# Designs tried in a protein design chat: VH-VL binders against Exosome complex component rrp40 (rrp40). Part 8

Target 1, 240 residues: Exosome complex component rrp40 (rrp40), of Schizosaccharomyces pombe (o13903)
Amino acid sequence: MAEVEEKGLLSYYFPGERIPDSIISQDGSIRLGPGLVFQKKDREEEIVVSKAGRLHQTGKNAMLIDSRTKRYIPATNDQVIGQIISRFAEGYRVDIGSAHIAQLNALAFENVTRKSRPNLNVGSLVYARVSLADRDMEPELECFDATTGKAAGYGELKNGYMITGLSLSHCRKLILPKNTLLQTLGSYIPFEIAVGMNGRVWVNSENLSTTVLICTAIRNCEFMSDEEQIKYCKDLIKKL

## First folded at step 1 (VH-VL)

Design u5 (framework fv_vulinacimab)
Fold by ESMFold2-Fast, scan of step 1:
Structure u5 (fold): chain C 240 residues (1-240), chain A 120 residues (1-120), chain B 112 residues (1-112)
Amino acid sequence: as target 1 above (240 residues)
Amino acid sequence: QVQLVQSGGGLVQPGGSLRLSCAASGFTFSSYAMSWVRQAPGKGLEWVSGISGSGGSTHYADSVKGRFTISRDNSKNTVNLQMNSLRAEDTAVYYCARGRYSYGKGFDYWGQGTLVTVSS
Amino acid sequence: DVVMTQSPLSLPVTLGQPASISCRSSQSLLHSSGYNYLDWYVQKPGQSPQLLIYLGSNRASGVPDRISGSGSGTDFTLRISRVEAEDVGVYYCMQALQTPLTFGQGTKLEIK
């Protein structure tokens, strides 16, 4: 019989981390999917994470790192975190996790001109608003508020770390003003955050260890009550 | 009811070999990692070796690496520890223990232990 | 290897009184998942070890509420709120974060 903890079943891992031996117990042969590799250390095989995400077991003998949830369906005015995958003359093609690649015009930024246009590289992250969503067409993105034309936090996300694969319900709670988890964390650690309705959250703080801690708290607190979140964060911070 | 029943211990001379066995019942054996943990007389616990549920991954303490081999037969619900080139320092009670599939939940069941004495 | 250090090594306690055992690890056992990969075991006289606490603070099946685990990172505590005669034994912490799995040296709990 399989025994599972509902809240503990999905654990978030970072590249270079080792999967604990205590969870390596499957019938048949263990098959590793994306994000996991066997590595030898002193003649022992270890399972090591090669990309960030949630650990998933698919059946009894397969494991993978899920770096995203199910395909995102764009909706107009959703705030999303995209990754630049290619450039073209007028702008960028952006992965937002949807069925179609999104388009971001190079001039769709506050106070930008051809001489001051953003220079986004392939691989760069951007926080953007879905300006056009249609199931039959490529989504369009803008990096300014629809009403004011101001950046309003949109634009390139420099440095920091992105977590993926968060549920839509979790992201809806995180984006709310006075979210209990983010308020509690913010009382102890200064940090930047961008919450995407495409299941992605970007965090940046003064050092890597506090960024990882914040990402871990965001991932683990989805099913906690407000009081449990406060206690969890206080305990986590005290031992940092 | 979960049971782990051990066999195969005894007295052996330095340089000799012994094979310990642990027969499991009452659960889906192939779904659980298994380990061997030993305890020298009057001393504490020392983890020796572990094997994944499928048998695809094995791990060893440095003190036994290259001398001991852990294996399992999921068709017979057994885990085995082949001990070669035994030393006086290997004298201990050896326990088999069930590891948990569910994310770090420790060794929840242990065998009765098997005494291994390495002496001339 | 992660070194696990327990204190005290000998713990005489009066029946009905509380008892606490400390466990310190040479490296943080707090994983990026938010879990501390630390277990507690007890070995009663003449018996095999048995699991008490897993992942720092979770009680194993059948373990009474008077036994609790706490701590995070490198500093952990096992507490028994009211010691009973059946609690006599040697208590071990163990890290399960990485192989080789390593135990503390053990704490012998005795009734005064």
Scores: ipSAE 0.000, ipTM 0.401, lowest interface PAE 18.5, mean pLDDT 80

Design u6 (framework fv_vulinacimab)
Fold by ESMFold2-Fast, scan of step 1:
Structure u6 (fold): chain C 240 residues (1-240), chain A 122 residues (1-122), chain B 112 residues (1-112)
Amino acid sequence: as target 1 above (240 residues)
Amino acid sequence: QVQLVQSGGGLVQPGGSLRLSCAASGFTFSSYGMSWVRQAPGKGLEWVSGISGSGGYTHYADSVKGRFTISRDNSKNTVNLQMNSLRAEDTAVYYCAKSRTIFGTTYYFDYWGQGTLVTVSS
Amino acid sequence: DVVMTQSPLSLPVTLGQPASISCRSSQSLLHSYGYNYLDWYVQKPGQSPQLLIYLGSNRASGVPDRISGSGSGTDFTLRISRVEAEDVGVYYCMQALQSPLTFGQGTKLEIK
């Protein structure tokens, strides 16, 4: 056979390329997000890239193409959204989109002991703080505030939907307490949000329709003025 | 076909500088990390430096840290090694190598360049 | 730094006979996703190194099935079930668990 190097998760793909079977490990149906489509070739279905970007797995059976090519560079005290990729006796290996896999100690949570440690599954999402960042080694994460030792919103993110590929400037604006977009949405819809400096935002609300609306607003409002954001959100809410 | 074509070797005096280049073709360059690995005459392989696909992360062996700089130009499909303050112990054949990664972690070198001889002597 | 130690450093073998090379790491290379971050390379006379085995036991494309990798944690073996003339070269193990990436000293395989 011809010598072929298979790309993997977080590899850059171009339109027309195929997703290798080796990274598809599920007995059930696969959910394809943006940039991926099912295509028939020689009477077999395959997954083909329709949009340039990095391949990302967002859940147990879900994949998408993230159109951004830049890897996250960890900085101490950044808040990030990570995905658990493996478990050890001492803790977890976590994907945060950086060049190195991050480490999260099982004891790095508020009020946890060896007997009461979190039981996070492979594929679970966590909101964490970068406690150690060095370009030559694995970043370290903590799920508590550095000053108070309290969880302060860090920990496992259950349910909800994760947006990837957001700019750092957009995420810096979203995390501000008086962000116009989030205040406007929050006045109409109850929701939870976690903003990561690694270009990821997690949203959870009552139902899928409101979650999709919030994600659409976050994605589309980056370059709008405050007045434009308010009008856009009001128009989206009217469609509910 | 994957190809890595190296250039820029030669003879330099101790304390001098030299720039090695590696031109890549046959794969999506920005999706893969690149490394430099050297081999002193009659000796084994020593990893020198690595760079991520985006160029955002760089790594160096202690023996070259502060003297060598790895960089890449994804628009030209090239990786470069700038070598400053060269020592006799830096005399070696230098190879560029393509790295495979999962979640940003390098785990093997699947293709290697032809090698470039660097000789540091007075 | 992770230290990689190979044995033997010189391996004379008769054509058609088996050969084995050992590689020991100073710390466990078994890590994320259950992989052993250990690779094997061969450098044939006058050529660049080339990949043989990655992540402990996976053959690189074009590598014949008579060449295999085994082991876990700190102790690894490269085996050639039947040595052929094309196998002459220097074999290196490498750990890819952490920076800096480190190689063993190399094992020179020669035909007797």
Scores: ipSAE 0.000, ipTM 0.395, lowest interface PAE 19.2, mean pLDDT 80

Design u7 (framework fv_vulinacimab)
Fold by ESMFold2-Fast, scan of step 1:
Structure u7 (fold): chain C 240 residues (1-240), chain A 120 residues (1-120), chain B 112 residues (1-112)
Amino acid sequence: as target 1 above (240 residues)
Amino acid sequence: QVQLVQSGGGLVQPGGSLRLSCAASGFTFSSYWMSWVRQAPGKGLEWVSGISGSGGSTHYADSVKGRFTISRDNSKNTVNLQMNSLRAEDTAVYYCARDLSYDEYYFDYWGQGTLVTVSS
Amino acid sequence: DVVMTQSPLSLPVTLGQPASISCRSSQSLLYSSGYNYLDWYVQKPGQSPQLLIYLGSNRASGVPDRISGSGSGTDFTLRISRVEAEDVGVYYCMQALQTPWTFGQGTKLEIK
């Protein structure tokens, strides 16, 4: 676990994202495995993600994107983080880590009509609710609250970073109102968060340092008491 | 050196219960999913159940859902399979296997197997 | 569930000759990652199963070059270029794309 996460760095990437320079070796050549490509921009080379998955660094100079995870089993009303993998006339096909590809109708958003269709691209992230779950059928997603019809935080997740492989029990705790860890962090750092019951958590903050801090806290605090979480977060924030 | 050592098999009557255990050593136990795979006499392999490294996620084959419960104790490096309401068709050798890690896609190490016989 | 079908189910082979086992899946095992989520295992007489090949074509640690996996999507092959006595056993393919993990029926390789 710790050995492959490189001291709390974000581990999950989506197509089109750039690998931060902070994790790229300045000395020696870098070998890119599946899911990563060199791309030239303004006379500088950058490493761009071509497949969704977890960043793995092997040895000192090699990395790849690992796209396999244990399959999520959808349950009705689960909140999940999905990635758009294709578009069709009536909507989107969405990867939520389940056995079947999920379907998201283009009209399944607050105040959307055929005239105002969403402009989600392949590779975009969405926060959605599972509206239909059956193991023999494709899951269906909606980006509005079932009772109010309002967005309620659902919809496209812009910018930010995702971490994956979190336990279901940890995600259940993080999604609760007044979660001690998130409340403590939020008292010191402005950030956005979306917690998915498919083991995915998306974080967006003002810079990489604060994002790494938040992700480190989320990973390390699963088995800490409330008092331990508060102390740990205060100590992390002092280093900002 | 990775080792998986199993215990807890035996003979039970239909409707009875058994608990299988698998003791792991030689790796960071909490970083790996663990699975149980069974093999009926003279038949092929059937995946039964899996549990995530933290224990927060569990999966079951439809044939055992509601009757079997997989659990783990990371402080003792053990994974357990509690088998209730046993049927004659549950008779098999049960293997524990190291399953998915963050970067692996297969069952790379298997226990020695434990025979479970359900017979009247 | 994904159904895995192997052929042949019985494979008598002369020592030193090649052997091939086919595995077909009811749906494509090629994922958006570009990987085929198909693994091969062997169970030698009186022993636990052991991993041979993962992700379609990658040899597990300690597996000799004589053994190789190939294929994509729904059709896969395990090939032994020259059979040795230690290769006797029952060979299983397994899809690792989605739970429940499902195995083929097994192919018994025996020496003539």
Scores: ipSAE 0.000, ipTM 0.394, lowest interface PAE 20.2, mean pLDDT 81

Design u8 (framework fv_vulinacimab)
Fold by ESMFold2-Fast, scan of step 1:
Structure u8 (fold): chain C 240 residues (1-240), chain A 121 residues (1-121), chain B 112 residues (1-112)
Amino acid sequence: as target 1 above (240 residues)
Amino acid sequence: QVQLVQSGGGLVQPGGSLRLSCAASGFTFSNYAMSWVRQAPGKGLEWVSGISSSGGYTHYADSVKGRFTISRDNSKNTVNLQMNSLRAEDTAVYYCARVEYYSGYDAFDIWGQGTLVTVSS
Amino acid sequence: DVVMTQSPLSLPVTLGQPASISCRSSQSLLHSEGYNYLDWYVQKPGQSPQLLIYLGSNRASGVPDRISGSGSGTDFTLRISRVEAEDVGVYYCMQALETPYTFGQGTKLEIK
């Protein structure tokens, strides 16, 4: 028999899918936010998804589809791209797209002391490793390799452009040393890249047009074969 | 039942010290960040300090930096606020509060009953 | 610091009538993932504050449907569709986007 995984609250939905009756409140009228509509079928009203995203319930009688990037679930030793959202005495609060806001201690960098600690600005991007991950706790980040204590590419990401909303499977493929897409692009354009397991990729190249081209290729190539990726990149470069 | 029970308030002279305590029950204390919020008589709410679930990270309002120290003991389900060099302006009811992060928000979903601190000569 | 400004500061309302409280932030409270880090709290006479709304519009457990939050960025509203005697209290908005967390001045709702 085919396996049936029951979708529920916080699950990802696509346009045309129906919200299961099991998660619909029987306690009165339901208010539908963005991405959900009532539709009549066989005497009963159904709740149908009108835009892709994650189902959220706000109170007992309100639901919406959050069409932002699906939430990242932190795992220890994941490389992530975070954005500094606030500073405090001992460090930074960092948005990594997870349910909890992450914390990055100002001393969690290579060769840093209280006298030499970094001064990251609100809005700055950082490439970091998840050092503590638990479903119910604030994730903690470090900007050094756990074994060597060296920066190893971690730290502030200056300039460039970040794309978000990439699937975890796509990011796992992009981080591999001989990824077909990145190798193909790299044969035409010099660039820097940081791949985050939180669905984020940061790209920096010589100018905005080449950066946009690389970001477009990364976003569009997820479901392409290696042959299709090579052809697509070749076609994109011709438009440069 | 989820509950926060506070103790340690009282009357002190300017320059004195007090230690407030907040005992948690009914939930896994080590999974939640905690904060202290105060309210001067007849005034509004002011956040003063926060501590991460592990205790590894702390935050303070500028008005209390260097004078107050927040700490926690996850084995005893307590969060504490050590208040030194107290000023008349620190006179307030102090609340401990649980910070709800599980659903991706920063909100104070459970509050203690409050502890009155009076700084007066 | 992020400054939170509420209006009105005093709100006399007749039982059964609607009430609205405005909250403005000096900076956008919308973070990169699309959440507005704005909460609403009520402090009823002689009681500790209690959470009403989180992330701008999400109702906390036990909060009745007649209470709702709306807005995004810098402008937020708390609305009570039909005021009941139990709603008497001081209402506060709070930004939780960055430390220090900051509250509005409070709005005292009282029955005429």
Scores: ipSAE 0.000, ipTM 0.439, lowest interface PAE 16.6, mean pLDDT 82

Design u9 (framework fv_vulinacimab)
Fold by ESMFold2-Fast, scan of step 1:
Structure u9 (fold): chain C 240 residues (1-240), chain A 121 residues (1-121), chain B 112 residues (1-112)
Amino acid sequence: as target 1 above (240 residues)
Amino acid sequence: QVQLVQSGGGLVQPGGSLRLSCAASGFTFSSYAMSWVRQAPGKGLEWVSGISGSGGSTHYADSVKGRFTISRDNSKNTVNLQMNSLRAEDTAVYYCARGTYISTPYYFDYWGQGTLVTVSS
Amino acid sequence: DVVMTQSPLSLPVTLGQPASISCRSSQSLLHSSGYNYLDWYVQKPGQSPQLLIYYGSNRASGVPDRISGSGSGTDFTLRISRVEAEDVGVYYCMQALQTPLTFGQGTKLEIK
């Protein structure tokens, strides 16, 4: 499953991505700064990213990509959410939002042999551990626990929605076992979650309405106190 | 900190065999693909063979297919090149080099010191 | 196989002057990831090859700013802004897009 959550302002973009129409002014002319270009497709103009970086809006009518904002820097044993960008006979090249494209060997899964290799498609999402983070090399990923060799929640992420562009500080808080926001949501709604130290979070629940609610809470609660988070979640759930 | 130390090599007659070894230290050996690159006297570089980190995949240049075998022992941090049915044109300095997975695009960031192989009567 | 062609093959330069080496591939090395799978190596006299540039333009650890790589698709350039005595050696480009990995024929840089 491909990423379905729309990015917004302050989100990280890569070359070739389209800027969502929802964040573009309908009435005013928009001025594009560095990293953004107008491109024509089937008689429609779209705004396409030409440089990697965070999307910023200056004033009411100007946007640019700030390429100086540091991207995810891989660290050994970080849990990350990656998207498969290409397949080779021995493995996959995976986008994890870092400067280099990561590598995932097809044999780096629990109980995998040449006869039972995973079949991940381009666009598939994977939850993985950074097994190697060396400045001189592309990051290496594994979909098993370093100590036990078991999947332990790693592997393909199916039927969910991915949020991108979250701060590292927010993801560090979300990954904690007793995070206030996730515990409050979980007391009302059954859901699955995978938190990546690369600013990505994947959510899956029984229907679209509850998934959207959970994603909204995750995005909006970053700067709220524990008490404010609890109140916000209760209010959101009452509106279901 | 990363080191690749080569051994083996020498003089052998056409049709003979030699085994080259490369001992690695300073990194998690099983996480890296390894390759052999050779250089004939006064000539350029030629990629010869590669092996994935797990040892599950091997690749060879057409000039050595069926004659050379690359292998690795991850418990001993070594990669080996077994060379059989040697020909005069196999005369070269052989380098081991560290790369990424063999089936994905990669570069060689560390190289061994080289081992001379001379095939002549 | 992808054929890599370098020019010039012999490059005599005066100390402190700039030097440029061209590398051309028989097919595009631009991958869908947006990276060009072209690397540059130097082999100094009596030494093993060493990495200078990877993915077209990224400098390897320890490589000075005066050495840079540029280009995309089929045409690539390695530039030294001011040549120093330690730059003497044979320079090779390599494509890493597909196996077999292939090198250019090499460019020998010598001080006049």
Scores: ipSAE 0.000, ipTM 0.395, lowest interface PAE 19.1, mean pLDDT 81

Design v1 (framework fv_vedolizumab)
Fold by ESMFold2-Fast, scan of step 1:
Structure v1 (fold): chain C 240 residues (1-240), chain A 120 residues (1-120), chain B 112 residues (1-112)
Amino acid sequence: as target 1 above (240 residues)
Amino acid sequence: QVQLVQSGAEVKKPGASVKVSCKGSGYTFTSYYMHWVRQAPGQRLEWIGEINPSGGSTNYNQKFKGRVTLTVDISASTAYMELSSLRSEDTAVYYCARDYDFWSGYFDYWGQGTLVTVSS
Amino acid sequence: DVVMTQSPLSLPVTPGEPASISCRSSQSLLHSYGNTYLSWYLQKPGQSPQLLIYEVSNRFSGVPDRFSGSGSGTDFTLKISRVEAEDVGVYYCMQGTHWPYTFGQGTKVEIK
């Protein structure tokens, strides 16, 4: 949804601000999500912002303010970072930040057999693809690429540090092959990264100082231009 | 373990008001719209309105506009439906129901229902 | 208001046999953003309704795979591949595309 995300980047609101009538549907039915309320002014209903954030619109005339507190809604083929919370006979129950706990079948890995299946522990992190997304069923995960059937970086994430609470738009930019921030950091520091569409990013590098630096850069660079990101990273590196 | 627990049965005279409560537990109360639906004996389900617990914004079925008020008490995780100017045709079981998520318009968990009887 | 019409209104079924319920809307339930907000509910005697199917064909958590939904536009179907005793009750379709949300008349499924 490039059109909706572009509009979200340009439409940032603060508590007490009014949503312009030009944005509001004229067919008379609007659902307001978190951060928006109806208020009466001169016998008119207006929509007022109660939380700081970006305005997002969805199908069926719904709007909300994205303040980075919303629950993840799984979508088929999203890459996500999950945490193993328990086992069952066929696999694992995985927290991905969604309303329902996700399921990962023990055989949903490249070249796995009953004898060679992964042995994941409670608390382990996994990078996985959402293979089944239905908003009132448990999501299903797979640890292989849908196109090639290869692991392609999916599977257990060992060591490292996980960042949570990132916006979907930021994560979509980070996963791009020529992301300016990650290329700039990668030219100075060797590291591993996994980006999840559930607002989670996992980073692993040589030591704690470089890991903290990478995490700080990721959190702070969302709204910077490419030139600003390069300068900011160079400034961070100088402090190592 | 999502549960919606409603207040007990009410008997009212024509012209009175009734206020029904619905207490949610087992989930983040402010993350889901709450709906109110009624069912007169032997009749179909009828949607009354919805409320967003996070901001208190409401949408009402035009049939009930002016008589119905939906509110929430976030600290108590409780939603309320108040219906005024009661008539005999308002006799029904009133249900609260949770929207599956912010974006949908279908009801995943329902309260047990509150019978409201309006008689002279 | 969108009128939801179910047929049949009464459906006696022998255990183990299939059952099919039709739901028709007075106007298209396809929203301008591409979603079709049609859901199915079961109300057992003396109980609250419970969600079976949402967005035409998606089963709610815990709903047996013998239940399936299909359809588009104005014509929708709920199918039970093999009716069991616990499936007795009144089935309702509901549309959430247009305000106000409206329900069908209900289909009473009974054991013969």
Scores: ipSAE 0.000, ipTM 0.402, lowest interface PAE 19.7, mean pLDDT 82

Design v10 (framework fv_vedolizumab)
Fold by ESMFold2-Fast, scan of step 1:
Structure v10 (fold): chain C 240 residues (1-240), chain A 119 residues (1-119), chain B 112 residues (1-112)
Amino acid sequence: as target 1 above (240 residues)
Amino acid sequence: QVQLVQSGAEVKKPGASVKVSCKGSGYTFTSYYMHWVRQAPGQRLEWIGEINPSGGRTNYNQKFKGRVTLTVDISASTAYMELSSLRSEDTAVYYCARQYHTYGYFDYWGQGTLVTVSS
Amino acid sequence: DVVMTQSPLSLPVTPGEPASISCRSSQSLLHSYGYNYLSWYLQKPGQSPQLLIYLGSNRASGVPDRFSGSGSGTDFTLKISRVEAEDVGVYYCMQALQTPRTFGQGTKVEIK
C-alpha cells in the first residue's frame, strides 16, 4: 500500500507552513533556495514555505522546495540537452523534459544535406538550441548557432554522463564562462561539459571515477559560496 | 548503422598466445570505450577489461592482469585483445562490446570469436 | 568485487504466459544522481548478447514493451508480460557501478 508518511520523513509542504526545527541543521549557517524564506516570529527566525512541493536538502546546510511538477518550459534560444526517443521521416522526437515532445529536423545540423543527414539512435543525447517555443505546439530544436550556422558545440553528445533535475538558477550560473565550480574542477581534471537550461548537464571525462566526482560536485555545490565550492572540490579530489 | 566485426576462430596449444580483433564501423571509433567479455562453454559471461580508444588507457580484471593486453589501431578502427600463457580453461567465446556513456552498459556487441585451447 | 545472483537459473514458460527473473547484488548499485547501474542482456541461442534494459528500468532501442525492468539498490526484477517464441535464450544482469564489471549466472528461458 501507499502508507509512507508515518514510516518516513514528511517532505511535502504548502505555502505558509513552517519547516520543523528538528530538520534544520544547527551546524553553521543555512541557505534557502526557491520556495523557502526566513521569517521572524517571537524574536526567533523561522523558515516558512512560499511554494507547494517537496522539501529537498542539499548537503547539511542547504534546502529548497521542489515543486511536484518539474516540467521544463521551453524558451526560444535556450540551450538544452535532449534524449532521442523516436525517429520519424524528417527527423527525431526528443525528450527535453517539457510537457510536449520536441522535434529535431535531420537537416538542422551544420552543413548537412539529405544525402549526409545525421544518424542518431534512440537513446542518444543531443545538445541543441530551442528554435521555436510556443505553449500550444511541440517545441523545435536546432543543432547549429542561429547567427553563424555552425555547430558551435551543438550535436550528438557521445560517451559521458547526464545529470537531470538541476534548478534553472543553478544551470544559469554553470553556463557562464567563468563559473567558479567548473574552473576549480577543470584546474585538476580534464573534462567536457554541456549545460542545458532544461535542468540537465552532460559531463565527459577519462573514467567513471572522475565523472562521478564532477557530477557529485555539480549536484552538491548549488547553494555553496565560491569559497565553499573551492574547498569542497579540493576535498573531493584528494579522495581520488 | 553500428557494427562490431571480430576475427575468426582460433585453435591454440597450451602456453601459446592469441590475438583477437574487433573492427568498429558506423560510428566515431575514438568516442566509445571498448570492452572484452568471454564465455566458456555453458558458463556465465566474464568481463576481461576495457580500453579507451582515445589515448589507449586500459583497465583489466585482476584475474587476467599480467596475461591480457588490450590495444587499438585508431586508423583502422580496430581493437585487439591479446591473451598469453593460454590454458585449457581459456577455451571460450570472446566478445568485444561497446560502452554507451559512463553509465557503463554495453549497447552493441561483436559476433564473438571462439578460441579453443587444446593439446 | 560485486557479486550478482540470479534466480531462477532455469525458467520454462508456456507461450503467452508471464515470466519474472530476479537479480540481486552484494552491494547497492544505486549511485550518482539516483541511478541504478544495472543492465539486462538477452543471449539468444547461437547469438551474441543484446541489450534489453539499462539503468535498471529503461528499455533499449527496439526492445518490445512486454519487457520491463524494476527494482533499486540490491534487488532487481526483469519481467516479460507475455513470453513469445523469440524470447527464448539466456538472460543476464550486469552491474556497472564498480570494476570489474560482473554478471549474474544467467537465467535460461525456454518454452515448455
Scores: ipSAE 0.000, ipTM 0.397, lowest interface PAE 17.2, mean pLDDT 81

